# Ledger of designs, part 3: miniprotein binders against Manganese-dependent 2,3-dihydroxybiphenyl 1,2-dioxygenase (bphC)

Target 1, 315 residues: Manganese-dependent 2,3-dihydroxybiphenyl 1,2-dioxygenase (bphC), of Geobacillus genomosp. 3 (q8gr45)
Amino acid sequence: MTAEIAKFGHIALITPNLEKSVWFFRDIVGLEEVDRQGDTIFLRAWGDWEHHTLSLTPGNRARVDHIAWRTKRPEDVETFAEQLKAKGTEVQWIEPGEEKGQGKAIRFRLPNGYPFEIYYDVEKPKAPEGKKSRLKNNVYRPSYGIAPRRIDHVNVWTTNPSEIHQWLKDNMGFKMREYIRLNNGFVAGGWMSVTPLVHDIGVMVDPKGQPNRLHHFAYYLDNVTDILRAADILREHDITIEMGGPGRHGISQAFFLYVKDPGSGHRLELFSGGYLIFDPDWEPIEWQEHELQEGLIWYGPEMKPGGPMDDTTEC

## First folded at step 2 (miniprotein)

Design s07 (from A1, 13 letters changed)
Fold by ESMFold2-Fast, scan of step 2:
Parts: structure tokens; C-alpha cells; sequence
Structure s07 (fold): chain B 315 residues (1-315), chain A 95 residues (1-95)
């Protein structure tokens, strides 16, 4: 049996201003603060079935510590470790509880340097007695902030997207769902998943030629109206909504907006809708060079190349 | 190579210029988008040369501006922007 990834689990971020980042993600975005370990703060969206989906650790500059993926079976963690080692990837074991709320895990870097983690065992969230939902969910949706339901995907930028697309396919079972092919044959971006989502991960070319960068990660909201409410909340707090949003993507068909954490510059996408892939014979959608603007922004403000939307953070 | 990229961009911008004259604005915008992607790919292939990156970034901005001018109906200004970019590319290729 082939080892399998179940889902995007969490992202661990370093921030040069922990207090400001916590204010942004907890108080404005409305993620629940779940736990602390040393200087690290753990958060999750109200519907996430994980101990955490975001962690924030203070450091001297904004950086991704790791991007984590949960396996379908407990034994798959060891199987991935052995397969990766056999292919020449250096694998570091993380002991149970070394990352709070998580069992044993492996950490490794992709060929271009992206820091990945694979785990299975994870503590499930529990509501305090007074916050338990009669719907058999963990807690009621918070009445404050944007309050997204769940973590959705990550988008990373690199020098050679096809190399990373192939690596993800060969080593972690990701399938191409949509991609952009330029007239010279170069694949400028690809959106891949192991789940019914159109993408768990997007991998795109960095126009500045940087080898491993985080462009954004995303939380999902139930309705387009929740994205519009998010815009109102961000505007009230003088937080800039980036170009393109609120608007609709061609790729994924989802409604969205982008916003940077004012404490770190890490970009968050708020995401709703899109389509789901249940069919095993799904054929990837190709977007051609002349369709790129439409693929990125079906409607909404046009993104300007070379501008602030090209900003990324270090991995 | 940078020279091959600049030659390709030149061809795309010359075609865009002709399409503007013909009133084929949608096709003109497509040619400019092709040029933008050629620049993005070149930036990926040669990240180590800061002067080349600066020049390509400046071309990216100018071509994007020309595309927006076409969308806004400012065709004379778009043509002027494209001719300035073409002149710069031709001068660089003469070396």
C-alpha cells in the first residue's frame, strides 16, 4: 500500500512582532487561541479538526518554519520517512509532544528548500463546558472577528514550478488540477491536491527569481457574504485589502480576498466557494498565456505585475 | 538568454503595436501579456544578475502600463509607451 497524505494540516510561522501577529490572527481574523508552548502560540479555525492549524513563534524576521501535512494512516508517517530517505532526502524525526498537541512527525526540505512536516497522530480540539455546541461540533462559531471555518491551502513561489510539481506528484501523491502553460511550454503555475479540493497547494514561478518563498496560505469561509463582512472588518481596522479582492478567481472559481498580517507581512487569503473534485479521472485544466489574467482574476481589480502582490515571505 | 528574451519581447511589442493600429485591442492585450510572461520567465532563469533584473522589472512595469492605457482607450499614450520601450530594447540589442 502506498502511503497517503490526507490533508493540509497546519503552517508554522515566525513573526518579528508576535503581539501584533496574535492581535491580527486571533482578534481580527478570529482564530481561536488553543495553546502555548514556550514562546509559541497555537491557533485554529473554529471548524478545524486539529489541535492547531497555525502557530506563531517570535523571531528576528518573517519566515515559514514548516508546512505540515497529515497522513491517512498512522503507519504512513514511517513509510514516507523511509521512501524519502531512499530517494536521498534528509529526514529529521520529531518526538511526540515536541510540537504541542502532535504525535511523532518527520521534517524535511523539498529540493528547492521548502520546509515540510508529515504527521498523523494529533490531539483533537475540545470545547470548554460552557462553549459546547448542541450540533455535536466542538464550539459555536465565534461572534467576533472574521471567524473562518477551516484551513484550506498554501501557495508557494519558486524558480522552477514544474520541478516541484513533479516532486509532489512522485513523493506525496499530489495530482495536478489546474495549471498555466506559457506559449514557450513553460508551466508558470500549478494547483495540486490529494483531497477533493481544487488545490491543497499552489506552486508558482516567482517573478523575482527567488527559489523558495511563501506567497500565501488560506482559510475557508462558508459564504461569499462572509468574505464581504471580512472586508468590512479589515477596513474598520485600517488593514489594507490587497489588489484583486474582494473578487473571484478563475482558477478554483472561488471568491476571495488577500491581506497581509501587519505584524509579519505573511499573506493570508480568505476563500469561499470553488468547486470540488470527486472524480478519479479528473483531467487537469490548462490555462494558456493569454488567459492568465482571467484565470487569476475572473472579476475584481486586476493584479499589477511587479507590485505589492509579488511580495512574499522567506521559507 | 537575456538577448533571446529581449528579441522575443521586441517581436511581441511590434505585433501589439500593429494590432492597436488595426483596432484589434483584445489581440494587442494578449501580445502584451505574452511579453510579460517572457519577462517573468527570464527573471526566474537569471536571478543572480541585479542589473538585468532591474532592467527586466522596468520593462515589466512599462508594458503593464501600456496594457492599462489600451484598456482605458488611451491609445496614443499606449503607442508612445510601447515605442519608448521598443527603442530601449533595440538600443540594448545593438551591443
Amino acid sequence: as target 1 above (315 residues)
Amino acid sequence: SVEETLEKIKELLEEARKLIDQGDLKEAIAELLYALFEIMWALREDPSNPEVRKELAELLEAIYEAKELIKNGDFEEAVKTLEEVLKEIRETLEK
Scores: ipSAE 0.000, ipTM 0.266, lowest interface PAE 14.9, mean pLDDT 87

Design s08 (from A1, 13 letters changed)
Fold by ESMFold2-Fast, scan of step 2:
Structure s08 (fold): chain B 315 residues (1-315), chain A 95 residues (1-95)
Amino acid sequence: as target 1 above (315 residues)
Amino acid sequence: SVEETLEKIKELLEEARKLIDQGDLREAISELIAALWEILLALREDPSNPEVRKELQELLEAILEARELIKNGDFEEAVKTLEEVLKEIRETLEK
């Protein structure tokens, strides 16, 4: 590939209750509010080296506005635009500063309708006066909330995951890391990355047959004990920790919990550990149908079939 | 044989149709992929009979259309497409 993706940059979310979503992500989860533009609020985890990794905009229903990816080189934005247009994808250009703290970008939709954004230029964080770290970090770790270190990944649900896996491979250079294959050969889910992370994006089949759905996005915490502390904080504020967590995933091997934003229903995963892939000859790990539950929940509170964990939000 | 292949495809499509009615769309797509595989294999193995090849190609196109309709959330139209294909297969097997 001529053009390359460097990382998952940010996710832009619409919420029907902005005040409650801001309370949840800023005050409970402990993300830093970094900027505002119109009705949109921009947030970042303390270790993110981006202007923002989450934006919240008020609207009539919970929806994903866009999922954004940063390129390795400035010229890669133009190259992606040209390659996508050559393959019949409609590309919209976004002017510098149209999205606060970001340069020129393109927006487009995947075959199932997922709204993607690709950018390169982005303002970098500077520690607010009084929050400057003596360790020379740009932002001091907050003493409040869960305070995750960085954004990690996004997980989307669709009708045929293999078609999206192939599209991401062909058009954005994603590599398959782990996947689930059913007895009849159908690939029910796949976890892919362009970074050393076990996945930047997961794409699974929606059991309700809905296309174009967000299942969750994730922030990373340094230790398993930070996930357990997060559980204590959520419990103190009467926020429901979803079934399956706190526990360990088979896929990724990470320790996790899931929680929905009370203002929108958008699901957040708090994620710690997992393995890193630096080897170019990494072989994708196959999980079989009889291993599906083990792959999703290696150990932890049981998840009941057809329950709230099947809930998704619109893209 | 062609009859054995058509019987297998019919069973796979009948299962897919039932799964769509039950809301098991993931499993329905899996059955359609299995039917697609059987057709592709049959097309490769039968180079000589133009009527059989045409029928298999029409089944291939209809299954791909049904899969695309499911992918796009057009479940009602996908069901109609599968019912027409099933009707054609049953008629052929009855001859």
Scores: ipSAE 0.000, ipTM 0.101, lowest interface PAE 22.2, mean pLDDT 85

Design s09 (from A1, 13 letters changed)
Fold by ESMFold2-Fast, scan of step 2:
Structure s09 (fold): chain B 315 residues (1-315), chain A 95 residues (1-95)
Amino acid sequence: as target 1 above (315 residues)
Amino acid sequence: SVEETLEKIKELLEEARKLIDQGDLKEAITELFLALMEIRWALQEDPSNPEVAKELKELIEAIYEARELIKNGDFEEAVKTLEEVLKEIRETLEK
């Protein structure tokens, strides 16, 4: 039986300024603080059906600790472990509860160094007594901050995107949805999913030649007007909205803005819309070199000196 | 192939320089990004030559420096940085 990934589960981040990162993600972005373990704080969006979708741990430099994927079946965790070991990948087992709210998991690095985690068992969110939603999903929406609905995707940069696209296809069942091909034949980026979303993961070339970098991770909001409200909130707190946002992507067709956590420099995307893929015979969309600008930014505020799109953080 | 790559990078950087002079900063940044992608492709095709890899990595750093100067509004210094890089590329092509 082929093991299967169900969804992007969570991202674990190290920040050199925990207090500022917590202020940003909890108080400005409006993620719910759900738990703590040692110096780590766990957060989730109000609609996430996970114990957490973000964790923040203090450290000397900003980096990604791990990017976590949930399997479709409990037994798939062991199957992925066996398949990865057969390929020569070093696999570390994580005991139940070692990461708060999570069952057993495996951690490993892709050939280029990306730190991945695969798990199945996870505690489900419980609303505090008297705070349960009248809409029957056993959660509630915060009335403060930006308050995104759910985690959406991660975008990571590398030296050899096609090598990683192929690795994800071969080892985790990801399918190519859209990609950028340069005139010399080089694939500069590709957006892949195992879900009906356009992408659960994007993998692009790092123009600085670094082998493993985080570009951004994203939370989804229900409406374009929620993205505009997010811009208002960020402006009130003197937090810089990056180039191109609020605007529309060509790739995915989603409305978006990018913002960096002031405590770490980790980039967050706020994301709404985009199209859904239910058809098994979906053909990947190719963007040419001359279409690069439009693929990334279909329309948005003028690109001015002040924030390069290619800033990344360590993985 | 290395000469062809350097010629392409040179053309992209020359266009970026002209765009900065014209005040077309968004287009200039796009040309610099395309130059970076050409360098990345070259590094993948010829990773076994350490002198070529070193020179290409130095070009990456210089292009990033030029982008930061554009970002900070230091256009004259950005043009100077790109001209220094272009001089080095031209000297290499003449050797």
Scores: ipSAE 0.000, ipTM 0.223, lowest interface PAE 17.5, mean pLDDT 85

Design s11 (from A1 with K26E E27K R30F L33E R34W W37L A40E S44E A57E W60K R61K)
Fold by ESMFold2-Fast, scan of step 2:
Structure s11 (fold): chain B 315 residues (1-315), chain A 95 residues (1-95)
Amino acid sequence: as target 1 above (315 residues)
Amino acid sequence: SVEETLEKIKELLEEARKLIDQGDLEKAIFELEWALLKIELALEKDPSNPEVAKELEELKKAIEEARELIKNGDFEEAVKTLEEVLKEIRETLEK
């Protein structure tokens, strides 16, 4: 049996304005603040079966601290560590509780420098006594803010997406679901998953040629009307909704909008719908260069190349 | 719930027990450290029930003892201590 990834677990972000980022993610987006450790604040969406799915730490520059993946079995963490070391990857062990609410973990960098973490053991959320669901669910939905259900995926930019697509396939079991191939044969982007989701991770070419930038990470909402309600909430607080949204993606088929955290510039996607892949014989979908616009924006406000959409934070 | 916490502690101690037998002492210590963290988090939640708090504190002391025995090379005594703790947890979970 080989080691296996179960899901996208969490993302840890550095922000130059902690108070504003907390206001945005907690009070506007509606994530629950679940814990603190030093200057770090931990948050989760109401339906996440994790201690946290987002952490915010103050720092001089907005960047990704790590992107974390949960394994299917406790022993898989050590198996991944051994396999990565055998291939020349430097692996750092993180002790239980060094990251609040999490057991032992490993941290390492992909060939292009993306900071990844793999863990298994994690404290599970429990509903407050008076808020336990009659349906036997241990979690509950807060009534304030946008209040997404769960973390969904991460999208990262690099110079050679195919190198990272192959690395994820070879080392973490990801499967290609959809991709964009240009006329010259270059693969400009690929969306991959180890779960029934259309993607847990997207890896695209950086138009500015940088080796490792975060384009966005996403939280899922139950329906399209929740995305429209999110747009209303963002507008009330004078927070700019980025070009292309609210609208529908061709790739994933989901309804979406993008918004930047005013405190850091980290981009959040609010995401609903899409399709699920339960079929083991799913064939990757190819989008050609002339289909690029349709793949990114099936319908919605026009998205123009360049400009603010190319402004992203670093890893 | 306390029941879920005890189930997780049981799993961690069972793994530690196997690792001692295999000679993977560093890994065994990591499993025990995680079990101790689980107990500390449960105590922090203020269970309101002093009997539950006392039981969790007793488990913590026994696991700390097992960890010290491993560090001192007393593997047979460490295994014995862990088996006794596992027995207590299983009896408590018999609800």
Scores: ipSAE 0.000, ipTM 0.088, lowest interface PAE 24.8, mean pLDDT 86

Design s12 (from s11 with K27R F30L E31K W34F L37Y K38R E44A)
Fold by ESMFold2-Fast, scan of step 2:
Structure s12 (fold): chain B 315 residues (1-315), chain A 95 residues (1-95)
Amino acid sequence: as target 1 above (315 residues)
Amino acid sequence: SVEETLEKIKELLEEARKLIDQGDLERAILKLEFALYRIELALAKDPSNPEVAKELEELKKAIEEARELIKNGDFEEAVKTLEEVLKEIRETLEK
């Protein structure tokens, strides 16, 4: 692969209740509101080195507008566009500033319908007036909300995860890190990255057979105790912590909790820990069918299949 | 193939039944959901034989019923429903 993805950049979400979603992500979760364009609100975590890592736009139903990936080099955007077009993928160019704070980008859909974006040029964050940290990079941690450090990953559901795993490997350079293989040979889920993280993206089977769904996206917190503090904050505001959390994943080994945005139903994961992969010869870890529970929940409240944890939103 | 699909569904349902006996209802439901997923994939391939499509739809309904019975605490009826479905699958495979 000559063109390379550097990282997960941002996720753009449509919400049927913008005011409630902004309250949740800004005031409770503690993301900083950094900009506005039309009806769209742009937010970022305090440590994100991006103009924004989340955008919220009002609409008639909860859905993903796009999932965005930043390239390693400016010219890689055009190279990805050419490679995708050569393989029959329809590519739409987005002009600089059409998405505020971002340069030129391409948007396209994966074979199953996931809406992706690839970009390079992006404005960098500046500390608000009077809040510049003496630490370089304009770093400061808000004294309100949960205040996660950075965006971490996205998890999407589909009918045939292996098809998407292969597509990501062939077209965007993703590597398999951990996966679940059922007794019949079917790969029910796979966690992939282009970074040292265990996953930038997880792709799992939707038990209801839907072709393209968002299960969750995640923000990272520095400490496991910050996840517990997040639980306290959510409880104070009568926001339901979903089954399975707070607890530890087998896959990634991270501590976590899940919560839905009350305005949209989009699921957020608060995530801490996990291991890092710097070795180019990393061998993917296989979880077997009888290990499903341990892979998903190493310890914590048991997650029951069906019910609220199977809830997804439209991609 | 349809035969391969039925063999896999049979395996998942046998595992679900065993998990119900062990009191592991969460994993039992997961096995049933995997079976439903495999049926949906088979139906999406538009089987040329309408009798096969009918049989798959009937299996889907029975498995969905068993899942709801487990969720409602009606374990005896759920096991009975799964045993009935397993018998039908085994009889079909023996043909």
Scores: ipSAE 0.000, ipTM 0.100, lowest interface PAE 22.0, mean pLDDT 87

Design s13 (from s11 with E26K K27E F30M E33R W34L L37W L41Y E44L K45E)
Fold by ESMFold2-Fast, scan of step 2:
Structure s13 (fold): chain B 315 residues (1-315), chain A 95 residues (1-95)
Amino acid sequence: as target 1 above (315 residues)
Amino acid sequence: SVEETLEKIKELLEEARKLIDQGDLKEAIMELRLALWKIEYALLEDPSNPEVAKELEELKKAIEEARELIKNGDFEEAVKTLEEVLKEIRETLEK
């Protein structure tokens, strides 16, 4: 690969109830509404160095419009386009400003159907009036809601995770960080990154045999105690906390809290902690079948396959 | 292979029965959850035959019943329910 991905940039979601979704993500989660274009509303977390990290568009059913990745260099967008086309991937160009706050981009689908976008140019974030922090970086002072710092990762489901893991390695430079291998040799899930995070993307097997579903996307909180504060805020507003409360993952070692947008059913993970990978010779960690529950839940509430956590949205 | 997966599920259910008989309920729950996970993630995901996959989806009610039995502490009945699921899967594959 000559081109490089820098980070998870944003996720664009369709919701059947825009008003409820905006209330949830803006007023409860505490993302800042930064812009509008047509019926689409753009939001970001207070520390995101992006124009937006979430967009919400009204539609007939909940689904993902696209999952977007920012390149390391401006020229990498065109290089990715050329490399993907050379391998038979159909690439659509998006003009500057066609997605508000963003320069030219490409959109394409992975072999299993995940809608991806790659871009570089993006308007820098601006603090809302009265919320600009004296601390540099153009970040605002959080004054309401859960107020996570930044977008973190996306977790998607498919029929054969290994095929998607390989595609991401070959075409976008992702590296395997941790994975689950069953006794029959089947890789049930893999967590991959191009950043120092354990995962920018997780790809797991879908228990319902669907090729392309969104399980969740995540926003990061600075402290583990902020997850407890988030739980209090959700409880105050009668929003169901999935799995009954927060816990800790074995994979990534991060603390978590899962909640669905009441307007769409799109799942959000609030997470904090975890370890960072700066070592170029990092060896992927294998979780075996007998370690599966520990890998998913080190301690806390249970994430059981076939239960409510398997109820999720389409890509 | 599917046959190897079915054999491993059978072994997990046999171990669960032994653990229940020994009163080691915490360990029995872990074995039952592993069996349930294998059925859902390893077997139901196999797209090799769409008709077989469709018929396996008919077992979702029994799988959900097993999940509720495990949650409620009815481990003997949960093992029995999962053994029935395994029989139905084998019969479907023989078609």
Scores: ipSAE 0.000, ipTM 0.112, lowest interface PAE 20.4, mean pLDDT 84

Design s14 (from s11 with K27Y F30L E33K W34L L37F K38E E40R L41W)
Fold by ESMFold2-Fast, scan of step 2:
Parts: C-alpha cells; sequence; structure tokens
Structure s14 (fold): chain B 315 residues (1-315), chain A 95 residues (1-95)
C-alpha cells in the first residue's frame, strides 16, 4: 500500500587501513573498483546492477557509515521520508551526486542507532572495453580472484532483536522468514526479506549486550564449488577462514564461509545456494533453543560460543 | 608504521598464548597465521629498510617455529618460543 523497498543496495564502510582493505576486497575478493570520490573508493560485484555495492573510506576506526536500500519507485524516497518524520525519526536529505553515482537519498538512524539510507536513482554500471562481458546483462566479465556475482544481505546485532524486527516490518515492509525463539520466549534472531531471498537482513542479539553492531555482510556466488575455490584463494594469501565455514547453514540452507577484512575487521560472508520464497502465504519458520546450533551451522567446522565469531564492528 | 605492526603482532601472540593454555589449539594456530600475515604485509610495504626487514624476518621465523611446535604436540616448547618473542616485542615497544 505504501512505499516499498526493492533490494539491499550497498554498504558504506570506514576502515583504519584503506590500502589493505582495498587489496582485500578488490584484489583477493575480486570486486571491481568502479569509481572514486575524495578518499572514498567504490566497488561492485560483477553481476551487481548498481553503481556500487561497497564503498570504503579511511578513518580512525572500523565502522559502518550507512546501509543502503533501493526503493521500487522513484517517489517512494519522498514517501519514506514523510512517514519516518511523522513517526519521530530525524531524516537527512542527501543531494544527487553527493554520494557518487547516486540520486537523491535520505539517511536516518533506527531506534538502536543503525545508520540506514534509502534511495532510488542510481547510475548503472558500464564495463571498460577490456572487462566487458559478451553475455547480455553482464556488464563486467568475472575478474581474477573470488569474483562473487552480487551483493546478498547484511547481518546486524543488537540488544533487543524483536524491537528492530518490528520496526523493519512497520516502517520498511520487511517480512519475517525464519527466527529463533529461546525457551524463555525471547526471540534471539530473525531473518527478514522484501525480496524472494530468505533474508535481505538478519537481526540477532549481541551476547555482549551492545546496541548496534555489524556482524557481517554477504556476496553471493553461483555454486558451492566457487566457495571452496574462495577458501583456496584465501589460504594462498594467509587470510584466516573463520570457524563454522566452509559449511552449511540450517537457516536459509545456504553454503557459506566467513572471513574478516585484514584491514578493518569487517566480516564478509561468501554465500551460495539456499532457497527462494515466491509464495505470498509463506509462514515464518520457528527454530527453538535446542535447535540453535543446527540453525546457525547445519554442518561445518565447530563455532565456539564467546570466540572470534562473536566479533563485530561498530555501526 | 612498524610500531603499529608490532602492537598488532603482540596482541595476536598474547591471544595465541592464552588459547594454547585453554587447549584451543586450532584457534591458537589461526592467531599465529594472522600474525604471519601482518609481518608479510609489512615486509611487502617497506622491503627496502634492512633493519626493519631483519627484525620482521626474525619474528616470522620464531612464529613459524611456534606454529609447527603446536602442530607436533610440543606445547611447552611452543609456549616458551612465544614468550621469548613477546618479551622482545615488549622491549622494542617501550618508549
Amino acid sequence: as target 1 above (315 residues)
Amino acid sequence: SVEETLEKIKELLEEARKLIDQGDLEYAILELKLALFEIRWALEKDPSNPEVAKELEELKKAIEEARELIKNGDFEEAVKTLEEVLKEIRETLEK
């Protein structure tokens, strides 16, 4: 009925070591560097139909600058702005081109502090002659390195996930797809989408009680073999593959691995498979406390509670 | 800077040492691998400084030795090697 989100658009990250982060995301992960603005470097996966899906800006500490969502219609940006302001959210307008390759946008913070952006107009990618794909609808041919196809989702941690699940439902039209309910009734995590994906966003409880944290963001690869190839590439460069991967999730059913950017500590997930939701009457799947480990890691290397997988970066 | 690299290596080796004591050997090896990556990165960025390169190469060899000792089940020797490296780093960082 109201304004609608179309997709996860991009994530903007601050890194204390820009050179190392660019090496990691561009040269190892294989994202294409598409543009620059000041000290900011813009990147995208070869199949992304966006100007960029990642930006890296140097700063004193690792943090999220913003998490951006594209609307279904041009006029939805103004409608979201009006609706958010009516509910007491402070909204900042961003002028066309203020963020390179993007039209007008709004920026605001969720109740827990997550920095969000909503936009519609975006310049479409144009591949350099040497990187043009002959396949239609592919703007860049796959690069050397891991070379994921597209941006997939973001996973953020907070003190009260249900508050954020409700906020996303009420204000941005997200639907609950799968969630974890503990024995005391507390919802420890929920995976939500506005697309046919199982999740565009996951929101989980931070075991350290921190109110607004990035756990990871993900790029999609076409098959499980590509993720195993990614593991080989990471190993050749002495980059640590985190525990739990390569493995399979219960929630989403996808195959995955996690790796931290050595320059910032921002966590990347490489993700393949999973199921798609085309049914309008999809019922949310409940995972119980005794199923928590299997929901997160169906199979794979052990993920120890309280260990490095609890590491997050600031929002 | 070299000081930033040494601080990071120190933190990683302190965590590895703690993980060995806790019996978390796979995590200890991962911390050592990250320390080795920091050294390789520093050497690639400033290979022309012979004094810096010499110190980093010596740290690299000691960390590689500690990692092999852990893999071979020689935990007491691995701990001793790491403590010696940590002592050297701490002495260098005193300013």
Scores: ipSAE 0.000, ipTM 0.302, lowest interface PAE 15.2, mean pLDDT 87

Design s19 (from A1 with K26E R34Q W37L L41E S44K A53S A57Y W60F R61E E64W R67M K71R)
Fold by ESMFold2-Fast, scan of step 2:
Structure s19 (fold): chain B 315 residues (1-315), chain A 95 residues (1-95)
Amino acid sequence: as target 1 above (315 residues)
Amino acid sequence: SVEETLEKIKELLEEARKLIDQGDLEEAIRELLQALLKIAEALKKDPSNPEVSKELYELFEAIWEAMELIRNGDFEEAVKTLEEVLKEIRETLEK
């Protein structure tokens, strides 16, 4: 394995109601609109060191266009392309600037169809006039909405999570951090990272038996009280906070809430705290079947299986 | 060969056309982008025939136009452009 992933870069989403999705992500969530290309709107959180971390494109149905990962070195993009092609994965090259603010990239699908992108070169953010902070790493001063600091992770649902866990380990260097094992030996979910985060990606079983679904993606806030402020903002705008939140996860130990974009149904997680892994010999944490509810919700409002929290969008 | 390249381009454009009908607009753009890359590879591999190069450049321009039409929301016009390109490829392959 010579090529390495550095971080979760961005997620590209299709929405059937662009105006409402932009209102939600820009005006309520407080992401900065940084650019446009055709009908696509690019956004980022104020602390993201990327051209964008979210893009919204209008289309007939809500779906994920791609989930993008940045490499550690420029040459790693070609190395990943070569390794994936050698294993029979179809790889498409994307020209520099074809996705605005980004250099050359590859796109491909994981088993069960998750659309991934790998890139290296990316335009860095610059403050609009009047928004520049005196702090060197604060390009924009948050002045509206929830205003999360950075993109954090993505969570996808499938029929056989272990297949995707193994694929990510074998092809992209992800390491298992926490997982849920049922009494019959089936691994119902696993949280993996290539960074010091507990997870850059979570992969869980879809109780509806669907093979290729987005459950959520997450933006990070600096502290737990920011999640509570986010709840207040959502409440003032009559946006439903989903079951389980505001509350604490057992897996990751983070404080959180979930909310769906009213324009698309794509689920966003607002996320704070959790622990960091710097130790190369970290042993994965196993959660057993009888611990499933505590692993998902350590404390907080009740989350009932089979309800709206099982809702996903297509990939 | 040029014929092999044109067959691959044809397959990519047919898939793009199908994806537009299904509302998979970004996937359609990716198929078109792959077609553009195949044309670029063909032009670099055999620059010695000016007639072949002219036809490949014309295909590149038309496919790029279709991609821009999709981005601008002009789906009907994008489909028409792709159908015209597919017709030209078919005619070239039939000789």
Scores: ipSAE 0.000, ipTM 0.067, lowest interface PAE 28.8, mean pLDDT 86

Design s20 (from A4 with F33L W37Y F60W)
Fold by ESMFold2-Fast, scan of step 2:
Structure s20 (fold): chain B 315 residues (1-315), chain A 95 residues (1-95)
Amino acid sequence: as target 1 above (315 residues)
Amino acid sequence: SVEETLEKIKELLEEARKLIDQGDLSEAIYELLEALYKIMEALRKDPSNPEVEKELRELWQAILEALELIRNGDFEEAVKTLEEVLKEIRETLEK
């Protein structure tokens, strides 16, 4: 592949209750509100080297507007556009500044309907004078809320995960890191990355048979004990921590909890630990059907199909 | 069915060889593991033809050898092993 993806850049979400979503993501989760454009509010975690990593726009129902990926080189945006068009994908160009703080971008849909964006140029955060860290940081860490460091990954649901795994491999250079294979041979989920992270994106089978739903997106915290502090903050505000958390994943090995935005129902994962992949010959891990529970929850409450964890938002 | 399985294995091995040339070893290993899975599934369905079973077991061994060569950093030998396997598959499909 000539063109390369550098990282998960941001996610743009529609919420039916903007005020409550902003309260949740800004005041409770502790993301910085960095900008506004029309009715859209832009936020980022304090360590994100991006203009924003989350945007919230009001609408009549909760859904994903787009999932955005930053390229390694400026020219890669045009190269991805050319390659996608050559394979029959419709590509829409977004002009510089049309999405605030961002240069030119392309938007397109995967075969199952996931709305993706690819960009390179992005305005970088600057700490105001008086809030600069003495550590020579160009941003500052807030003293409120959960205050995660950075955006981490997205997890999406579909009817046939293998088709999307193959599409991501063929078109965006993602590599399989861990996956679940059922006794009948069906790959029920796969976690893929283009970075040293164990996954930038997870793609799993939707238990309700829907073609494109967002299960969650994640922000990273430096310490496992920060996840426990997050649980305390959520509990104090009567925000429900979902099944399985706080606990440990088998897949990724990370400590985590899941929580829904009370304004939208969009699910956030708070994530810490896990392992990193630097070796070019890293061998993908296969989880078998009888290991499914351990893969999802190494320790903690069991996640049951048909429960609240199956309730999630549309793309 | 058997012909379709061999064609799928061929595609996976061709992709693995290409990935080795590109230096994408992690993904090459993944493709080879998928090929092993396809062989296991075909053997589990109990091919009624002894020649088919023999060929599938030989493909299995050759792919395991290629994986070990990759693990040891012997990429030229791994590519050579995969090329020999691909030749055998092509010959079988032409019959």
Scores: ipSAE 0.014, ipTM 0.612, lowest interface PAE 8.3, mean pLDDT 89

